# Ledger of designs, part 38: VHH binders against f4i9g2

Target 1, 368 residues: f4i9g2
Amino acid sequence: RSEKSEERRFDQKMSAHGAGIKTSSSAVPFASPKSRFLSKQEKFYPRCTPRLTGPQSRDTPPKRDTGIANEKDWGIDLLNENVNEAGTNEDGSSWFRESGHDLGDNGYRCRWSRMGGRSHDGSSEWTETWWEKSDWTGYKELGVEKSGKNSEGDSWWETWQEVLHQDEWSNLARIERSAQKQAKSGTENAGWYEKWWEKYDAKGWTEKGAHKYGRLNEQSWWEKWGEHYDGRGSVLKWTDKWAETELGTKWGDKWEEKFFSGIGSRQGETWHVSPNSDRWSRTWGEEHFGNGKVHKYGKSTTGESWDIVVDEETYYEAEPHYGWADVVGDSTQLLSIQPRERPPGVYPNLEFGPSPPPEPDLPPDQPQ
Short names: E, the ipSAE of ESMFold2; O, the ipSAE of OpenDDE; V2, 0.75 times the mean of E and O plus 0.25 times the DockQ between their complexes.

## First folded at step 20 (VHH; framework vhh_3k1k_2)

Design w3 (at its last look DockQ between E and O 0.01; V2 from the best seeds 0.00; counts 0 for: pae O 12.5 > 2, unsure alone 64.1 < 65, placed apart)
Fold by ESMFold2, look of step 20:
Structure w3 (fold): chain B 368 residues (1-368), chain A 124 residues (1-124)
Amino acid sequence: as target 1 above (368 residues)
Amino acid sequence: QVQLVESGGALVQPGGSLRLSCAASGFTFSRYAMRWYRQAPGKEREWVAAISSSGGSTVYEDSVKGRFTISRDDARNTVYLQMNSLKPEDTAVYYCAAPHRPWGYDRTTYFDYWGQGTQVTVSS
């Protein structure tokens, strides 16, 4: 599964420069992402072409990596004092670096660093911001935002963040990561956008997903997927992909699966809409009984149908590939954030707990 | 403001030909696909033809294939519908439309710009 996400991980690595840049070693953003959209378009088209041959044909979830980059991949490094510096390099490019912190209600503190550069003629530029937030509720946040443009007008923007908080409903600590990346061509009607998230708690609850969008001239495409593990053996996974042309043709597929203890279901739809709004559709489903029998069924708007029971072993991933122990081990900087010191006597330092245990019996006083 | 203005509608005998024009303004015409629709009395508006933003792709409703040709002139910001072998069933108000598909993940901002229409009547 993680092998099928390799392309997205490589794209993230291409734009990383590290957190400790005091003077810009690069003032020019990376090359246009045009080739990525062409590659995505080619891979998307074959999947959306109606080629299903019956109940044994299932579309697969979109390719994905093993997760969002962790804090080490970014190298976030914040200064403890305010900095405000700027300069000009020998090639005529300029740079700046500043840092500080903001304070607010309920112990809120945000330590931040911002830096950037601009080419001599101003045709290319970049900006990068790092931050670390905390408050007295135990909330902690670590984050990065980068943006830039080149002389051809291509632009990109990235953000990443990692959050620790106590979930209000479950009362469990949660670690949540999210990332966004966007690139747009300056010369073509082309661009793409990806958003990712991962959420974890100590009881094995895990939620992951992505939203993706792209456009290459006359075609746009969307992808969504999600997976959810409740920590008790229940699994929900789904994928929804679709595309459209500017002439009005639309097509896509979607599916979901839900399982617990070898019992569950899968279902999906492949569809196509012509410019005059006529819709073709083929739906399918599987019921898994946990006994080696699987009920497979489906139909289409052109009259295809099937309804059979087969001998088939049930397979699904019952546990997340990457879970709480992994994310805790990869989040040491987040977990080490020191909150603002509370003023003495302003707020209670103790949590309300159960009644105190009875005090042990004291020895009787003796006059000896 | 965005404006689409159709012209060229007329009364024509069966078997005749007619060329409709739609002049566009208020947006970058070369970045938009263009479409023709028609609405006969008492009927719903129906799609007739579409042309891609590049002009390299066209598609037609089955009932007009081989008789109608959509084309565009980006220098004049105009889309055309050449209608040949006209039939009484082609009698309708013809509208041009520009599908507005802003860049972005959110599709709730999608809609079409419409012209006010031009009347085509096919009768002996």
Scores: ipSAE 0.574, ipTM 0.862, lowest interface PAE 1.6, mean pLDDT 78
Fold by OpenDDE, look of step 20:
Structure w3 (fold): chain B 368 residues (1-368), chain A 124 residues (1-124)
Amino acid sequence: as target 1 above (368 residues)
Amino acid sequence: QVQLVESGGALVQPGGSLRLSCAASGFTFSRYAMRWYRQAPGKEREWVAAISSSGGSTVYEDSVKGRFTISRDDARNTVYLQMNSLKPEDTAVYYCAAPHRPWGYDRTTYFDYWGQGTQVTVSS
């Protein structure tokens, strides 16, 4: 249906006038004495103006689930000179900036910059450290560490690393990235921890994973996942997520996927545990035969069950969406690191092993 | 309402044959894969055979492969289990499974309604 309309109006007017008055007066320019204000060149101590392109201090914790950033996103800009500076701002806040160049054995070189600040009352503080490392073997590393506390009592810690390894024998290159992030609330019983890692080699082998922990008052949650590509078409993916309340309720979901050359399987479980320890579970599986047929099956503790064969196209990624070519493209600064020359009398290590797997993460609130 | 009515169960001698039928109603039969299950006394219900919605694909439990044949007649809304070379170990209540509703994770899955079952007894 229909309706309507309305209008309204209003108007007005006014006009007015003119007048012109000319007056001429010739006021004589009093030659104000050039007081030689000796402009005390206030040595503008260059306020550590955050270099427009430099890392900005954070006054808030990092965001959750952001993964591993690229080196370009960090804007790593190491100082070329050794500096040791500190100052106090007009607002009473303080800052410091320092840089160094460390030399070690085996052509080891480390360039680093550190900066930080503190509010006038000490309620807020931040620190950032950047580093570049290399040795004669081809090892290169970029890294960042950030920490802070704000006036609300929130605290956080963040680290990022990008590492290039080169096998001295095979000349196979590997790039590894990792990030760790943690934040704690100043007002609530809340905090979270995330660990991310990515490993790439020039043959297409790729490993990615994350461990996440969090707490919010009476609830805690865990999340783990991993992806593995062997560079030959074999793919493994898995997730494991669960949560728990202080009352004893638990629930979770996990699955695994394995594929090679169009053939593979998926399996998973969804489960719930009540405070009285009653457990509900649903398990499922899929078999993919590579011929457009999929066998799907499953059951639950409540008597649900299924077993079907369906016509379904199998979809999986045989290669990582972000692989070797991509990470190399995003690691230009890392690759540009200049190693020192091999010292005389130093020879390559005969024992070249794979990088150790990341250490298992502990929940942030577990007292050591 | 979904209804499943199994029939054809009987007492047979070892080596005998039997054909089970399951008449389905209350859903679009031709759109869904059908399954047979069996439950022996004191044992858990186990999957026996499955047939795709099109009838083009069949799968069997290893213990019944080569002896049992699952088939369907969509015009009659009926799924069949032809059982040959019956063994005493095949003694069980046989159930037809039909989809209750689909649910999704990353994929679509079906859980089933059950009939009352039909008793198959293989004994000398």
Scores: ipSAE 0.000, ipTM 0.213, lowest interface PAE 12.5, mean pLDDT 79
ESMFold2 (binder alone), look of step 20: mean pLDDT 80; pTM 0.819

Design w4 (at its last look DockQ between E and O 0.01; V2 from the best seeds 0.00; counts 0 for: pae O 3.8 > 2, placed apart)
Fold by OpenDDE, look of step 20:
Structure w4 (fold): chain B 368 residues (1-368), chain A 124 residues (1-124)
Amino acid sequence: as target 1 above (368 residues)
Amino acid sequence: QVQLVESGGALVQPGGSLRLSCAASGFTFSSYAMRWYRQAPGKEREWVAAISSSGGSTIYEDSVKGRFTISRDDARNTVYLQMNSLKPEDTAVYYCAAPYRPWGYDRTTYSDYWGQGTQVTVSS
């Protein structure tokens, strides 16, 4: 039903005038003579007080299983000037800092900074190197290398890289990240090595993987895994883990998954080998048909077997959790690298030579 | 090496029947489920049917249910697809799929083992 209405109201102007009191008083303040003491501001060029405290170094090995850090986490800060400095701290420790700018052919530019320190007794050392590289082709690289030794005898080495590639033909951009970490114990027969890599392209292709090795006294272990996304919905994931003892016992677990558009397969094996070479193994598989049905099958060396179709919902990730958009967002410094101008007379090499197959990961040289 | 050889594809009229065969080698055939896929021109490859390793279970795509029958002969390392009441929309290259090498070290490929396929054309 109802109506209601109203109202307008307009109001009002008010003007108020208030008054102009002029008061004049002229007091001619006495021009006290500005003694032009031109105090020669001795530009105290702040003597670059040598930052007495050398850069804080890591005194412990990197952590295991940390993956690849973002560039922001590294805090890469390259010096703009060529520096070559060294000093001794009050505690007797020494430090050095150096930087350079290398120019090469094909518009190659490398800016680098290196710093390090040593304890007064030499029991601890650290070195950090940062670099930025580029050329005229669109190649950009950020990198870090760190190494150290502490008083406990632990030693470590770490490297990190981000690389931008641009395909000359397709102009497809690719970002690759890699990290390698290694540490050795000074007190135990222990060490570990990790290699991580991530590759992304603008079409959504993604590759991730890691190889891990470790030893702790009588035990050694290996871990490998990989993830592949083709950018079109195909996914491959796999793991392979095993361990060995000095006595000859071995055991492991591996699996792989392949999926596309709700259809795919999973397969795996768990195995054990005794010192006498007796092998136990369980193998299994799953076939996912995209219709809520899953074929599950498997067998073991102990006589276990199954072959069934079950109602089960298929779950897989068609896209990486961290993909192209993410890596681009986290690669601001990389992307900000300014390439040099293309040198006159330099043309893109048309020879798309097959990227040399990744050199087979030579097993880490057994310490002789 | 895993090998799959599809055969039996032909031109047939709507309502006709065909029997496809896939001869498999290079793996323990009896231990794995077998699958049929098809790829029509300009379309993505689609799953059609599957049979369990024991042959006790079969699954079909909805579009082929009641018309197609998957079977296997382990003694001959062969999987079959009996196709009845064929429709023009069934026109495709049909592929037999073996399981992905579960234990191989080459994990860089997304694809299962496929044969060359056999062409099925349903046309009046």
Scores: ipSAE 0.020, ipTM 0.536, lowest interface PAE 3.8, mean pLDDT 80
Fold by ESMFold2, look of step 20:
Structure w4 (fold): chain B 368 residues (1-368), chain A 124 residues (1-124)
Amino acid sequence: as target 1 above (368 residues)
Amino acid sequence: QVQLVESGGALVQPGGSLRLSCAASGFTFSSYAMRWYRQAPGKEREWVAAISSSGGSTIYEDSVKGRFTISRDDARNTVYLQMNSLKPEDTAVYYCAAPYRPWGYDRTTYSDYWGQGTQVTVSS
């Protein structure tokens, strides 16, 4: 079949990254890829159905995201009653709903709801669980887990959570989100996986990133990236993307930047490997001195090289586009979780270390 | 346990033909691309041909293009290399390989499974 494909051209991508010697003009400035983080808002079926009606079927795989969801995208509404019910739909499929509480030490409470369904012949099934957790340290957590399979053999699972932690030593409030999604085809060697995280504290420290993998049409791709803002003007961003065909062609692009007060650096590499292991590579770098001068340099395995100093203003994103104030405003359900009431007349035994907590450090080490 | 077993290597005259086979077991054969390599005495192992998991795409090293054909039979878990118009330069031990790429792997988990090899000798 000759249908128009939305596949990205391998030749076009490699040509843009691999061709630096005979470009139309000298490649004086090299622009680094900038990360833009957009999330798709997807509809979720309601959990709060009337007691004697079954939940809507959820037998289709999830779709890929462009960013991590917030709590409003999920519409979490835990059941207040302990429920244990099941039924059969007109088409012979079955369903269940249940809920409960788990209690533990230090005021721990987990309120949860679970529901699921199964086709008459058992070829399709799905399960969905929601929870709220809290304890007396001020810890709060919202979470979702979904999984399922359908009659075509597709399978999926998805987790999402949002956490409030208030460090008793530093009194610093922190909000963290994380998500994982995956879907696999039952009839093709195809699927995808995504992991996302975002971390925020009240002093403006922000860390975000993603790991992504996909496989389709005998090609696989990977994407990893991270951003770190220390809340005082220091920023680190990095990206590592690569792909391969089943036949042995591989290619990739990676870069990083580090900046503070107009001073810093960018560097990267674009590479390609043929099935016979021939490797082409092009590296580049920029040093920004904070005085209107930028040192740009690079080289390739085909002999290309440059080393120049230009007059250029330094531009980079010194502040996160989405920060502490934004995440607090988007986390009202998390923040409203009610902890267990402390028993009357009981004073908690609190143990704090004799030393103040360490101040926030440099960004975590990058994976090698 | 993954196993790849090559067979069909022989002594042939220049201009002759051979068909090599590689029987695979211990993994879902239809989900993996397959490759042929060869190693002549005193030389580095070199890539010869590859076929995609679906069988819909093939590629060849330049010196064998037009003379060799890679194919697969997923019902028998077997990949083949049909070698025509053989030349003395084709003399080598031929290996089949399967790239191991588990779900969710990255480049640090890349691995290949290899067979024991089969000898092809082309001489007058």
Scores: ipSAE 0.327, ipTM 0.752, lowest interface PAE 3.6, mean pLDDT 78
ESMFold2 (binder alone), look of step 20: mean pLDDT 82; pTM 0.835

Design w5 (at its last look DockQ between E and O 0.30; V2 from the best seeds 0.00; counts 0 for: pae E 5.8 > 2, SAP .681 > .668)
Fold by ESMFold2, look of step 20:
Structure w5 (fold): chain B 368 residues (1-368), chain A 122 residues (1-122)
Amino acid sequence: as target 1 above (368 residues)
Amino acid sequence: QVQLVESGGALVQPGGSLRLSCAASGFTFSSYAMRWYRQAPGKEREWVAAISSSGGSTVYEDSVKGRFTISRDDARNTVYLQMNSLKPEDTAVYYCAAPYRPWGTKYSFDYWGQGTQVTVSS
């Protein structure tokens, strides 16, 4: 049970309605089950740290995200000096922190900082690593990796990175963000995994998406979605969400849309499978011709159908709400990374790379 | 390695009762949902009943609902099928099964027992 799941988190109160054999069409709600695991994540790390002690302990799994973080949310602050310190807190726990500087070919430089701790009996531990990378090709990267476990056997791992690329042939700039998180309970058959990405280029190309998976309360769930804008008015969006119980009930929905200049399509499916493999399904679609006419159609496995052309104005998001100008404004630390000083007369070893990032090919599969 | 062994199949008269057992070994039984299937001569195997890993939820095929009861005993690593008001059409080999789902995959695999024969005739 959780009473605070409504606070800007995904809330799936409608998740209990998806079972049974159906004889008429219905929209079966999809749910990511709310979990007791979320209430355990409400424990916060200690807020106040004495100046004469090491890093504060981190003994709880991270929270699930509602979106990918930006660099300001992490507060990355690399140590300016090489550090190699360790100690013991008053409660008997141990800690360390260290920093370093790695150099490589083509002006590669990685500034990094690492810290961690262990409880006095060794039953819990955690590690955090931060870095800034650059080279002479215009590549820059910020990153974080965290992991840990606690005395209850819970374990977690997460990473986040933000990358600037310069296309070797065109000098086209790209910024990419990605994140992964996972947490697993030591006492329940429960856990979750999330992967997020965002990609942007200076011409307005934008790609975003997420893959999510979780298990709790005898249910498993999956969520995938993607968005793609080519920077010239073409847009593709899709979602695919599904869940199943241990008893064999499965349900989900998916949809996609693709548009350019008022011409395009939408389509989707809501479906349910009973434990004996009986399948109910309702499909729908819209074809938009760019002339004020829209073909709307659909059917279900139990007899609902429609197929009609109507006069209707086409609405869709032709431009991303968050694009190149926004990501540049939110990536000031990344962009401020200073490359290694270049000796006179030395040029980068440039390699011709691939063309601009490709569009996504297809919507994802769904469980059968 | 993983084993499921059914027992309790017998010849019974119509209207009689029978209790099937399925003993499990080689895996953490309390983490798995359990299912019963049956296969009559010349027919495809069909699902009969399922019970959740916690034992708190059960579901039945329509033709056996109200007559059959699935249950589990995690201390004995055993799932049961209590069959009452048996009919000749219940004659079949009965199998227990445990679904397997590796962490992070959308695929589901089953472990199967060898089956036990139930015959309902006068």
Scores: ipSAE 0.144, ipTM 0.659, lowest interface PAE 5.8, mean pLDDT 77
Fold by OpenDDE, look of step 20:
Structure w5 (fold): chain B 368 residues (1-368), chain A 122 residues (1-122)
Amino acid sequence: as target 1 above (368 residues)
Amino acid sequence: QVQLVESGGALVQPGGSLRLSCAASGFTFSSYAMRWYRQAPGKEREWVAAISSSGGSTVYEDSVKGRFTISRDDARNTVYLQMNSLKPEDTAVYYCAAPYRPWGTKYSFDYWGQGTQVTVSS
């Protein structure tokens, strides 16, 4: 039986009563206030106060484990004019300051400033370089390089870069940050190196990572970690840390975490190797089923083993704490870089050739 | 060029003693830990002992603990292996090794000497 459900045509006739209120807008002739352009003679105070004092030197190495600083933290201030200055202070120390503007093909522009100093005895020296780069393609870059040596013999080098570019494949805007830092002791067989990187795109894809190396006398250590967010809720995190003594003892810890929509896994290993190559290890894993249950399992070379299901709430971060919106907000100087106009006759090379494979780390030149 | 020259290997009776020497050149000896290895006929090379660059720490393979003593003289760029209470199973070519690790890498390799023959036989 074919019940004919009736299409009630609600005809609502809402009545357009057009009340024509003739508001007689008496055009009071706004008397054009004679803008007394009081030409405030901006007293060009010739800020020619010869900054007699050379740039203040950084006399200490960078700190370890500081990650990648924001552009604001660097205080990048490029000189607008080409400067080439040098001087000697009353204490006998010397300083220099120089700036330039390089123009290249394809609308390339680089503004840079360099400054440095040296102590009277030459025992301490420092150099800082700042740069701003752009081209017509939308490429923008800010960068800093710092180096120095102090009277104790410590030496350091630091670089920072922030880059805006369009991804060739996705046509998405990408911001990449990187930092490298290293320091060596003048008094001890000690030093460290850190490489940091962050990559963000407008879809929420995020990659972060670091490689760290260090040595202190008889001990060396390595640390690697990475984070990857696909912008859709998939997360990968991993760490790999190990240390070694001069005697050949090694130990380390590594783990990996993968999650999507409350389901995921964790796994890890703790290990120790003696100089005689005896190895101890403990491996463990977790399977998160998204229903509040977690399968935990593991074993060791000493005979430990477990395999259990427990009621445990799964915790993971589906999104980075610092993402696209954040990096854009912190990249105002980068974004403010003005590109040169596209040169006439220059067409985008559509030959999106494969990004050259990262140049293989050239094996350190075997001393001939 | 890095050179390691082992010496002191000999034929000795069971229960005897021997002192091996390794003279090092071509690198800053005092900055590196030194190691002794041995290779018996038909066996793989095995670690025997190590001494830290400072000389403050020593480690030994279990089979030689209490019998062997590793020491170093930085003024002479020499590492020593004092071997006491020698056993037939200690018969091997003994090698001195200097570890090298390039800065910023997890990789290391050893410089090796030519070795010195130790034979323990009645």
Scores: ipSAE 0.032, ipTM 0.510, lowest interface PAE 3.9, mean pLDDT 81
ESMFold2 (binder alone), look of step 20: mean pLDDT 82; pTM 0.829

